VHH binders against UV-B-induced protein At3g17800, chloroplastic. Designs and how they scored, part 16

Target 1, 346 residues: UV-B-induced protein At3g17800, chloroplastic, of Arabidopsis thaliana (Mouse-ear cress) (q9lvj0)
Amino acid sequence: ASSASNDASSGSSPKPIAPLQLQSPAGQFLSQILVSHPHLVPAAVEQQLEQLQTDRDSQGQNKDSASVPGTDIVLYRRIAELKENERRRTLEEILYALVVQKFMEANVSLVPSVSPSSDPSGRVDTWPTKVEKLERLHSPEMYEMIHNHLALILGSRMGDLNSVAQISKLRVGQVYAASVMYGYFLKRVDQRFQLEKTMKILPGGSDESKTSVEQAEGTATYQAAVSSHPEVGAFAGGVSAKGFGSEIKPSRLRSYVMSFDAETLQRYATIRSREAVGIIEKHTEALFGKPEIVITPEGTVDSSKDEQIKISFGGMKRLVLEAVTFGSFLWDVESHVDARYHFVLN

## First folded at step 4 (VHH)

Design s44 (framework vhh_gefurulimab)
Fold by ESMFold2-Fast, scan of step 4:
Structure s44 (fold): chain B 346 residues (1-346), chain A 120 residues (1-120)
Amino acid sequence: as target 1 above (346 residues)
Amino acid sequence: EVQLVESGGGLVKPGGSLRLSCAASGFTFSEYGAAWFRQAPGKEREFVSAISSGGTTTYADSVKGRFTISRDNAKNSLYLQMNSLRAEDTAVYYCATVYRSPWLETFDYWGQGTLVTVSS
């Protein structure tokens, strides 16, 4: 009943720099560099990626050396699967280390865990809820979409950030994970938007007046994102006309996304690599704790015994902004790693 | 790529036994729940049995006490032991893996099915 953490995440600092602890040899090495010399993490990553490439090339050579007995084929496939899983885990932890380094460079501390405090209030949001740094990390166009995302999650509660709610921990974690995925999507769109803006080839669009159609299309874009990420809808309820009317603002990036065809929008809304999906899952689970999962006869997850937490709406805003920023950084580092190692499937 | 391959279907007399197998590849099978479904001609697909990643089992009332679901994570395999078979058990049996991430979108993967015919 009185289990205290007796295991330090590192010997040099008892306070973790991130909720997920890296376990692979490369991950452990990068964790040490993050603590001692975080500015060297990109260079250390290049070294680790070169090692992964050498190992991958060596495996390709071994395929050409296939032996005579038929049992060797089955054994080789099992070894190849194990090595592929090891490479996936290593890539996940490389991506994570790079995301953590970006937060450190931005001078933003990641929330280490979401758990009830020893305070009589029982609140989980004892970490700083100041969001100014997180709000300034994004382009103005991207932040317009982030503001609308916050408005859809919090609704009228955007004006009442000091109020405390009692909410399922699982649902808050789902909103966090969905917000990471949304941030990844937004950064991908914003990167394309900024490139076209710099090249002066943006779709003209009328800035003369914002139409009800453009505003409705903005909500349709959010609904498309929510359809790809159901957890976003699990918290605020994306059917509140009152929340839309009082808090949703016109957005340049929203108008840009509405110019996409269905195929392009679907492609952009999809996380490109299994490693990035794995990191979103592992990071969220490390932050919120592993929930109990029971599969119902209908094939759904039984959430009826969810742990409830007390959190302020300011604390919720902080978590969502961190999640969106995490997703934004994940797109950047995934693109950076893929350019060097080529692991993303088309 | 995720792949499920069912085997073990065939023709059996009433009261007989049959063991179905499902071989999984392209993912970490041990982390997924798994289930058997069946579909008789002209009917909708119905649930038969499920097993969680932790080994907890669930059965449809129509098969409880007669069928046993099991898994072998070392072989990436799911099994359905079918005893005391009846004519109404005649159907195509489908293996499904149920990926349930509480944090992310859930995924269901299906095999192509294996035919079980119970007739005299």
Scores: ipSAE 0.237, ipTM 0.582, lowest interface PAE 2.4, mean pLDDT 78

Design s45 (from g8 with W53S Y102P Y103W; framework vhh_gefurulimab)
Fold by ESMFold2-Fast, scan of step 4:
Structure s45 (fold): chain B 346 residues (1-346), chain A 121 residues (1-121)
Amino acid sequence: as target 1 above (346 residues)
Amino acid sequence: EVQLVESGGGLVKPGGSLRLSCAASGSTFSIYAAAWFRQAPGKEREFVSAITSGGSTTYADSVKGRFTISRDNAKNSLYLQMNSLRAEDTAVYYCAVDIRGPWLEPHFDYWGQGTLVTVSS
């Protein structure tokens, strides 16, 4: 290459394929395969999961041997704790690599970081804001719920995606994390819905005539269920009471969720594995940086003293759609891994 | 298996002090936000204090300046130092952890069985 070409190229660095840098030996290995041969990641993951299972089986045998009283038992417990933490980190990074691989298969680039750009505007949303591919990855029923979620977050600004706002970075990160959880929840619900739809056993699937009273009661019941479960309510992201009714449109999945009892709704809204919760946190932290959180006297997070970022509403829409898709992929990947290596939930 | 066990409760006179402890077992406590809640007889459970994984603390207005929350990650333990106790502090005190981390609205998933604090003459 010429000196002119070398000078021109020295002003840019290769961007990572994902915001979280994997640090475990397995994670580093999978990161290399993601770059060189992404289609081999599932096979490499199976090999890593077999290694983890072998290590867990070996740890179980050693634990059974801890019959000796005294200081040796204390040391054994400490080593077991460290190994458990290492296994959890490895599982988190395996989940992450599989999610990243799914984004690559979908031909969607993950946002590498939410930080001020080097341009004079200081905007964070230098990534492409084209969202058509992200919108098409979901079932029509699931996308109806995603559209309502976007309407709750953006409100009237859905029609003004080029406008730039100065918003709390912590709040944007919390909306992103909540949207990941929402995508996980929606994918889980959608899988059940699609199965029951195919089998023609959907609740009320034969009920073609509904009164306006029945529709109003159904809506009220769903809102009551969401309010009774803070986890599910958090997925809606910072919606004011004044905007709620006008922003929400009826959807097939919403009607389906209304058929759930409170226990079923709470179970579906809960992230199953600690590793999946960990990856949501680590991914969001890698994307937004470490939060300076202040908890209010009422036990909620105070965003008033946080860093402000400049972002377009189109950039916000892109982040939310990516987050929902990340959660959707996380459910798929977690189910795939759990079938091969049972997660420890405690 | 995450298990939270509270201890340190007891009978104390007004103006006295108590130190509550919460021992967490079965997981890495240090990465979670943790909190103390209390429930007085015939009342709803109320928030007392919280501490993040990074050590940032918050307190209910009724206990500010009197109570101090702290954690010892090496011992997987959470503490509540209660000073200048009042009759209205009488309650069962519960330890809780939020495994969802700082990016999500706090929701405390794991709860202990509680320890009784009685402030009376």
Scores: ipSAE 0.038, ipTM 0.446, lowest interface PAE 4.9, mean pLDDT 77

Design s46 (from g8 with S27F I31E T52S W53Y Y102T Y103W; framework vhh_gefurulimab)
Fold by ESMFold2-Fast, scan of step 4:
Structure s46 (fold): chain B 346 residues (1-346), chain A 121 residues (1-121)
Amino acid sequence: as target 1 above (346 residues)
Amino acid sequence: EVQLVESGGGLVKPGGSLRLSCAASGFTFSEYAAAWFRQAPGKEREFVSAISYGGSTTYADSVKGRFTISRDNAKNSLYLQMNSLRAEDTAVYYCAVDIRGTWLEPHFDYWGQGTLVTVSS
């Protein structure tokens, strides 16, 4: 039997609200609350964070066993490792549940999976490709950067979103993951920009030599944070060079980023917690599956033998906008959680 | 902070074997891809082998069948077993890690200090 026949005859299979299925006790609890009472998710998260803090404090009190050498010490170390892994997984799933809730509040459905459809087209983009809600979630300054990011990825195909292409699944997944990281970076920068704009303390011209160095560092940091692909990096550089490739519009946030010192740029370009990095990877894996990474003798990725997927350029735009939004929400929820339960930071 | 420390290099005769080790600290090693690179005097850095966090391995054609990459996540360690060594394997060997995860293009941005391997009679 076909998947379409099964869907038509079933009355009990709900649509997944997110691609990653939560497996920890806290994650399963939060998944139930997301479905039944989404408005209670913040309260449920507070409860889970309090439990994690209590468990952490209790573990500290029971370290007396480490004073006895031999087999007992080996067992103690193994138990401590398992508890640390459980703690990290729980925090990852708390972050994920909060991000999913933010999408629900925005009335945006997450793409459940990127897999070939059961219909004769074989297309992966059977999910809605309407992007207006995703575009409206960001500040005007942040959206200027998002528009330029889309132009770098899609190029001339921004004018032909209905066309379908067969492209490397690995490539699409890497663009998605890079776009999540970019959204996280952009939201962090935009939050600071909006605060300084409101307080009327946006940076004026500083020392010219320092400003020139900051701008050079800012461009390099931006490309490093976003572009994990030679074609995206090369295209970004070419488009930034006036008159090469497609036009890139002026960006207020780009100018603001270029005003940062090297230390500040490096700090902002870094994903703060291991848990946030873990969620970016797990979410992308849930969407695209585990990739087979083939590395060339030069240390680059060989995509020539990768699985090809059929997707429209409108579908690509939808994935990129979702990824950027996911990253922006991840910054927000990571900051929220860190205020209540301190992460071990990178 | 991320720290990588290589060891196990030395002088060996052609046809001999060496096992290189890389000790990682300051991060959860088991979650990230790791690789070995080498650089011979007067030559550019060359990729040798990589291992994903899931254990999938890749080898440069020049070492395939002779070298074996492995990891021990419990010890935060990466290994390179080198067999049937040749004069052209003489180089400083570097451990590298990509802390961005599996779905991002490998960018081995954390490097150790290196360990010298000399294959000579």
Scores: ipSAE 0.018, ipTM 0.348, lowest interface PAE 5.3, mean pLDDT 77

Design s47 (framework vhh_7ubx_2)
Fold by ESMFold2-Fast, scan of step 4:
Structure s47 (fold): chain B 346 residues (1-346), chain A 120 residues (1-120)
Amino acid sequence: as target 1 above (346 residues)
Amino acid sequence: QVQLVESGGGLVQPGGSLRLSCAASGFTFSEYGMTWVRQAPGKGPEWIATISYGGSTMRDDSTKGRFTISRDNAKNTLYLQMTSLKPEDTALYYCATVYDSPWLHTFDYRGPGTQVTVSS
């Protein structure tokens, strides 16, 4: 009766362990290790990064020979573009494998796909909605922000998680992607906060606090950061100064973020590598399927053919928590890879 | 080194026209969607228009009748043609790269902006 759902959540079924199927040679190799010996993935990644470094060094040595008179410049530019694209895809899939491995270490199964079930209900959320593991993976300060993020998305439905709604699949996917971005941002901020907390250099309070001015300034700078990601603006109904009343709780990390100047906040809100952005897009598309979007001759988006999905608010909460955690892990693995193989020269 | 440099702003009378340019360097311009955004004094940033690498456009409804976004991939340049300018169009205009995704539009790189002032 319920074996199919439990088998999918356990990761022991023949179903994929993640929605994105890795296609590069390195990605396919890492996918096999994720299934057979997931604890060896970090070592396998180090091997792949060393190989990429060796290839880069070899290309540097051959650069001058490619400039020999009589060579086809157009052909060499095309080959260089192809090699750069292959390198980017390999790095994307390395990042993905590391994120998947972190979920495995946490004993959390990634949702394999958001598609209508064979169940008579037609619901997409046949995956387990067990969220306690996802909730405990974050610092208390970071989780305060995650809770407020959930309250902004779900509103009063935080108390009605069994209710089912029919919602635009594209919109749910955009909320998922925006939540990945938010988790990346929150982890980056939290990492700095924890470091400053340990060093006892956090911005201190005073006898007098002008919370309304502080909130206004912090909201303005936070909106400036969010504006660097236009799709996150759809989620920014949650950055409203009014919030959701009693659903929004005080947050230590929010006060810390509000102490940032506009330039620092803008920098922290930006995804550092194109590879990380690529993985967010590819993962979301693999999870939700390619949307049917038509651009009209006037340049507007025609959503009339957009697929509708049936999902519970509990299922939505599970997706959002997974997305935030994915973003958090993405920051960690991107930093790890960048330390060993730089994505950008400077 | 990725660089975006806007130009073409200035002081213009109501009803006038301006063409803004954004010169891109340090990345493969033709592989990125591009956008124009403005920020008026005392207001948050306002999205104007986005153009894909192939030339498909998405435009804000309030300005699409007066503003036209275009690109020249051979010159690595983005343009914004502005007509029938109003005092309300006074803002810092900047260009940015957009990841060409239905799921997620993100500003990876952003220029410093060019000031447009519409005043009689």
Scores: ipSAE 0.173, ipTM 0.521, lowest interface PAE 3.1, mean pLDDT 76

Design s48 (framework vhh_7ubx_2)
Fold by ESMFold2-Fast, scan of step 4:
Structure s48 (fold): chain B 346 residues (1-346), chain A 120 residues (1-120)
Amino acid sequence: as target 1 above (346 residues)
Amino acid sequence: QVQLVESGGGLVQPGGSLRLSCAASGFTFSEYGMTWVRQAPGKGPEWIATISSGGDTMRDDSTKGRFTISRDNAKNTLYLQMTSLKPEDTALYYCATVYRSPWLETFDYRGPGTQVTVSS
């Protein structure tokens, strides 16, 4: 279903369709297309990717054909860095525009900002609370895992969505960002699961006894992903079925993930591109605002001056479902773009 | 694609000095915080110092009087100047990127390390 509004250049200020404002030339162009002709965004993206590929190929030829004299080495490297930075920013904004368009196709409005309302309640959750559309966007197998994720975050409050909590804004933003990463992970796993299901090569849903997992100390990225996402950490840490209480229901996708070896799980738990990571960070910061915090040398956050917000558990559920869906869409668009413009990390 | 290569380690006598270098490629070095970490055989990694993309430094109290972290963004190189070395400083020293975000703990790349041995 299409919900289009054509605003005249004079008459009304356009409402932001997403919290992050795109600033690159390509991003600004795609933002205009998202508002005026959203169905043309895929074609516009193909055009922008062709331009990026041409620019990248031109830079490669200049490196190969030119002798690099000692006097210009530093300048040449600096120019190359600035061009790579510009390409990364452009790719980030292309990914963002494609994710925003997927939300529009699903007829789901992104939360524009998490800020106190002028309403006497002071609540931040003035956005629509219709979650049924978000819940329907996933496979049944994937949604079983999403439900368990919600149960871990909300606990017994799953049954009391109208109750309001006063909670750290930074903490909510961290849960949002972690949920985006989880959605990316789940979509990747679900895509493999659905393929094997279609090919009739799934294990048959048998519960296999798992071997003890060695203390795999992979990359710092893997360790950070595990620590920032407790559910991923539970799988990687070899948590037994007894670790799941009454709040956590059995799921087909969970059993499938539990059959992964440590290396496969580590690979799937990692965001493949820096551009995708950059978008998760920028989107979350645009949504919640830049926090007043100090980051410790160990990489932990000092939240002693953190802002408190008032939000309902229904509002929290809406944010988490949006975040998971954002991550799911991010995997889809990243895979699509990478097939046309190779930017994924080795 | 992403490459971090440490150099400058070796055998040194107690009280000596070493300057470690970390050459970075395959990413926009100037946008990443960088850190030095060491690991002795059979022990966990020990953080030494971090430098932000803007040049602000944070140092471990136990070594801050003897070790200095710095960077040269034009050369895509991170440095660790080590003075008054002790046998306890014997370890594999490696550099790593720090993508410091209040929202995410993401993307730390690290090099293979350079061995520092302090003995008479």
Scores: ipSAE 0.213, ipTM 0.567, lowest interface PAE 2.9, mean pLDDT 77

Design s5 (from a1 with D101G S102R H106D; framework vhh_7d4b_2)
Fold by ESMFold2-Fast, scan of step 4:
Structure s5 (fold): chain B 346 residues (1-346), chain A 121 residues (1-121)
Amino acid sequence: as target 1 above (346 residues)
Amino acid sequence: QVQLVESGGGVVQPGRSLRLSCAASGFTFSEYGMGWYRQAPGKQRELVASISYSGGTTNYADSVKGRFTISRDNSKNTMYLQMNSLKPEDTAVYYCATVYGRPWLDTFDYWGQGTQVTVSS
């Protein structure tokens, strides 16, 4: 009584640890190390960054040859452009591998994909929805802001996580991407806050003063700064800045952010590198698939062909917390890599 | 370095057909949603058709539905607009443009220089 087994082929495949599969030579190497010897990933990254630095220094020595007029200048510039694109792709995948390692160290599994299950319910949220580990990864001050962010997305449904909604897959993906950007912003602010707190140089009265008209005016300045920056489009569009109002609970980090001038807020709200922006896009696309977007004559997204997904509010909470955590890790690893390779322009 | 070049415009009689082409270079064409806009003298620019990155989804203005067909060939980095049953009211400069670059994060705004379509009775 022999039975055919399809499990042999699936059992021989490496277990996917992240939704995005790395394709560059460095990325493939790091993916192999991440599965077999994750403790060696930092050393492997250092080796890859040294190689990139050597290649960059070699290109710098030949820069002045491009000043010579002639047809060879066109070829030289084309080759330089291709090499720069290759370096950018390599940096993106180094950043991604380091983010994935941080999730592994935290003992948190990344959601592998957002797609309809084979279950009769058709629900997408078949992954574990326990969020306690994700919640504990952040400072108490940062988590106060994350809670407010969740309240803006889920509203009254924060109290009913078992309820299921039908919602546009595109809109969920945009909320995920915006939440990654928000986590990056929050981690950057929190890092500064924690430093000033340990040095005992926090702005006076911010933690002790009762908020009132002054806080409302500060909130307006923050919203103006955010809306004036093109790179914060997804953050502002996916997460309503207009929803701050009465829904925002008092938080220490929010009061701290209100002490910033408009220029500082705009700078902190910006994703610093093209590589980090690229990773946010590629990771979100790997999770949700590439959407078929068209616009109407009015300039809005055509919703008539939007794919709807069935997801619980607990599943949405899990996605948002993962996204915020991904963004916070991205800030950490970008800063770590930039300290060694110097690719961020500031 | 980014270029969108329209071609195929001209003067044609009512009821005739015309096919516009838009050749793209300097960006990864297959990753962008694309559209055709038109602007007639004394009127605002309007979107007549849009197409998703793969060509799997399209949208049309009511004024051109059933008469115009938008398509793309990602292997040639080219987008097309097949215009059938042309009317004098279709007289305009036609522009190709990007409408969605990064669906999760941001959009890009690349425009062609335009091609004139004149339908005269």
Scores: ipSAE 0.460, ipTM 0.785, lowest interface PAE 1.8, mean pLDDT 80

Design s51 (from s1 with Y53T T57K; framework vhh_7d4b_2)
Fold by ESMFold2-Fast, scan of step 4:
Structure s51 (fold): chain B 346 residues (1-346), chain A 121 residues (1-121)
Amino acid sequence: as target 1 above (346 residues)
Amino acid sequence: QVQLVESGGGVVQPGRSLRLSCAASGFTFSEYGMGWYRQAPGKQRELVASISTSGGKTNYADSVKGRFTISRDNSKNTMYLQMNSLKPEDTAVYYCATVYRSPWLETFDYWGQGTQVTVSS
């Protein structure tokens, strides 16, 4: 007999469009819209935010609490806590859906998970490693800072993106989360910079004759500021000597950041809402899993028992650029949501 | 309201044992990695033992390794430090604290008020 073979396999489960699965009623609804009609997500979000605002207003107008005896007051507090937790979860998932929609509009696929490949190599970077689309999403001023961030993380390995390393999965996840926070910070700063540039009120003006001496001073000041602010300084936590091939470019945005006082810098480096912090945590956990850690007496994470992954430096560059872009989008969507439904601020 | 309350401190002779307890309230204890710190007069505060969220991973300062055992009971919202073969050098105020909530992000630290341990004679 002859080889008339038909494909007997027909899996119908597409890969997820994002690593975090949304579970709230609003989140499930928005997930359906993301798959079927992603252009309608902003309108669907407006409806969900209006519902949340109506629910919040109805809580504030409840006159029954004025007559509640002691036992019912305890029950009232528990119900209020549960409703607050539901509200927070719903807002987290609204933020996430809006970030995912921004990636879809940019025609960039989010990495679905960091897990060993089925290849004999065991590499985790099965995703596309081309980064041109991610690099084009930022202002030129913002991208100069992103380049410096990449140089601090990868060092001389920026010149050898095809090389593969065994590295702690926990450490890569921490770099990813910190890069999300850095992207959030950079977008916030860049938004202010672009506004002041348009209004012609930038501190120090647009003098382009700035020298390597100013760059050296700026690098020292920025490094100190980053080291004092953990939300900004994931790369500063790495042992980065200037001799390790990390080259800090002069940057207009870096010079602008150096014009900030310590209080302004701290405020800008802080993630504004608990919901945004929650999304950074949940997104990173969905990508890397939920490892257990312990802290050494020196105050560092004990990496001696960490799961190791095999990843190319090109794969790492892709993850870092995605993380920075995620943070950038998170700032945008948080600002959009906050204008319509005010968050409880950190 | 977040609270960490230490107990079990006291005065003991060298070579004896003591067990410290830390009772946690006002937060989801099982989500936090925990630790025991100590501070002797004129010395820096040091982390002597840390424990992961489930208790599956522990870490100890070299000065206490093999003598101290950290453990936790998430059902009771309580962390323990079993201190064996106590030495005069172990004399300090012992503090319980949260060490992390998330492996990905920095966490706001919660601290107890401390309990005195004195190893004398």
Scores: ipSAE 0.469, ipTM 0.789, lowest interface PAE 1.7, mean pLDDT 80

Design s52 (from s1 with T57K; framework vhh_7d4b_2)
Fold by ESMFold2-Fast, scan of step 4:
Structure s52 (fold): chain B 346 residues (1-346), chain A 121 residues (1-121)
Amino acid sequence: as target 1 above (346 residues)
Amino acid sequence: QVQLVESGGGVVQPGRSLRLSCAASGFTFSEYGMGWYRQAPGKQRELVASISYSGGKTNYADSVKGRFTISRDNSKNTMYLQMNSLKPEDTAVYYCATVYRSPWLETFDYWGQGTQVTVSS
């Protein structure tokens, strides 16, 4: 009955700082700090990581007690599993809070949801579409790869960002998730590239014949690594680029990636922690919802009943740039947390 | 220790019915889309039916459409394949498998050991 119809007509719906609502006690605490005192989030995270370490150490002590006559080993195992799940959930939400903090430091607002607007157009992209801040957050070498990624997705539409398309919401969400994973991969590669560049140990004596062969073979290996790894997602690229009239342009970071052997490329293309994978899934689901999907006998997703959304190509560019940046920040915060809590297995 | 265990296979006459079951353990079954695959000797493995994580959507191969019904019970961590009007060409080893964990990310598939279905020629 008391819908703020005048506020709705002005577009003044409450805007959350991030699409995923944190539910653990630590997550709720960090969410409050993100709103009230965002500069204190790193200190609050350090406190929460200390508590997780204490709880992990305490669990080790309790397990020792299970060896004493009269203890129920089955009960202790169940409690240990529950505590491990609680710690993983807390760790996921710590990673998320740190990513959100990085967006706030960059003065970039996360898209709160991808849902039809009350606007007569029915468009989903009612968020700010200016992307210059997102574009400037990356190294020049990394941004060359991001530009190629955008070209693969948007094709000639990079020249026509005001045009609106009717697109499968599932497909947009899959592109978003794949772009998060791509940003994580690119940041990992860029960090290594920048280190080698600073140390003057880049393969500057790269063989031109090897570079030429590696461009053809390395692209195939990169596509195989990306398409074969669960953590990299369902977006394959490649053949679909022809449909958009886009072509992968040479770039410094691309040439560097093409110098990797298959094992190194596969390792770099893999999301290291299950917590990071969990956050990519939960964040994307918070943005797009969780659709029902089935596969066809051909191994493709059945798109016949997909929800369609109306979105501009500028809105698509904004989502993709946000996703890549989210992945980039996720690599940074995962490494930061692992240095303190030691949860990543490589 | 992810485990998928198929049961309900056997030898039947043409036109009869069988119900296959797949019991899942070691993962959160309700988060995964599931499928039934089959492989006859000397032939490629094919997807017979798939079902979404909630059971709200299903898909079938043209060769079994109208005869087979896939279903799931998330409270029992079990998936089923009701096979009606069985034909000799349905003779194969039937495999239970995960199809996806998330609609957003590719996931590693878990596979059962298979159960033999033989329809007398």
Scores: ipSAE 0.505, ipTM 0.798, lowest interface PAE 1.3, mean pLDDT 81

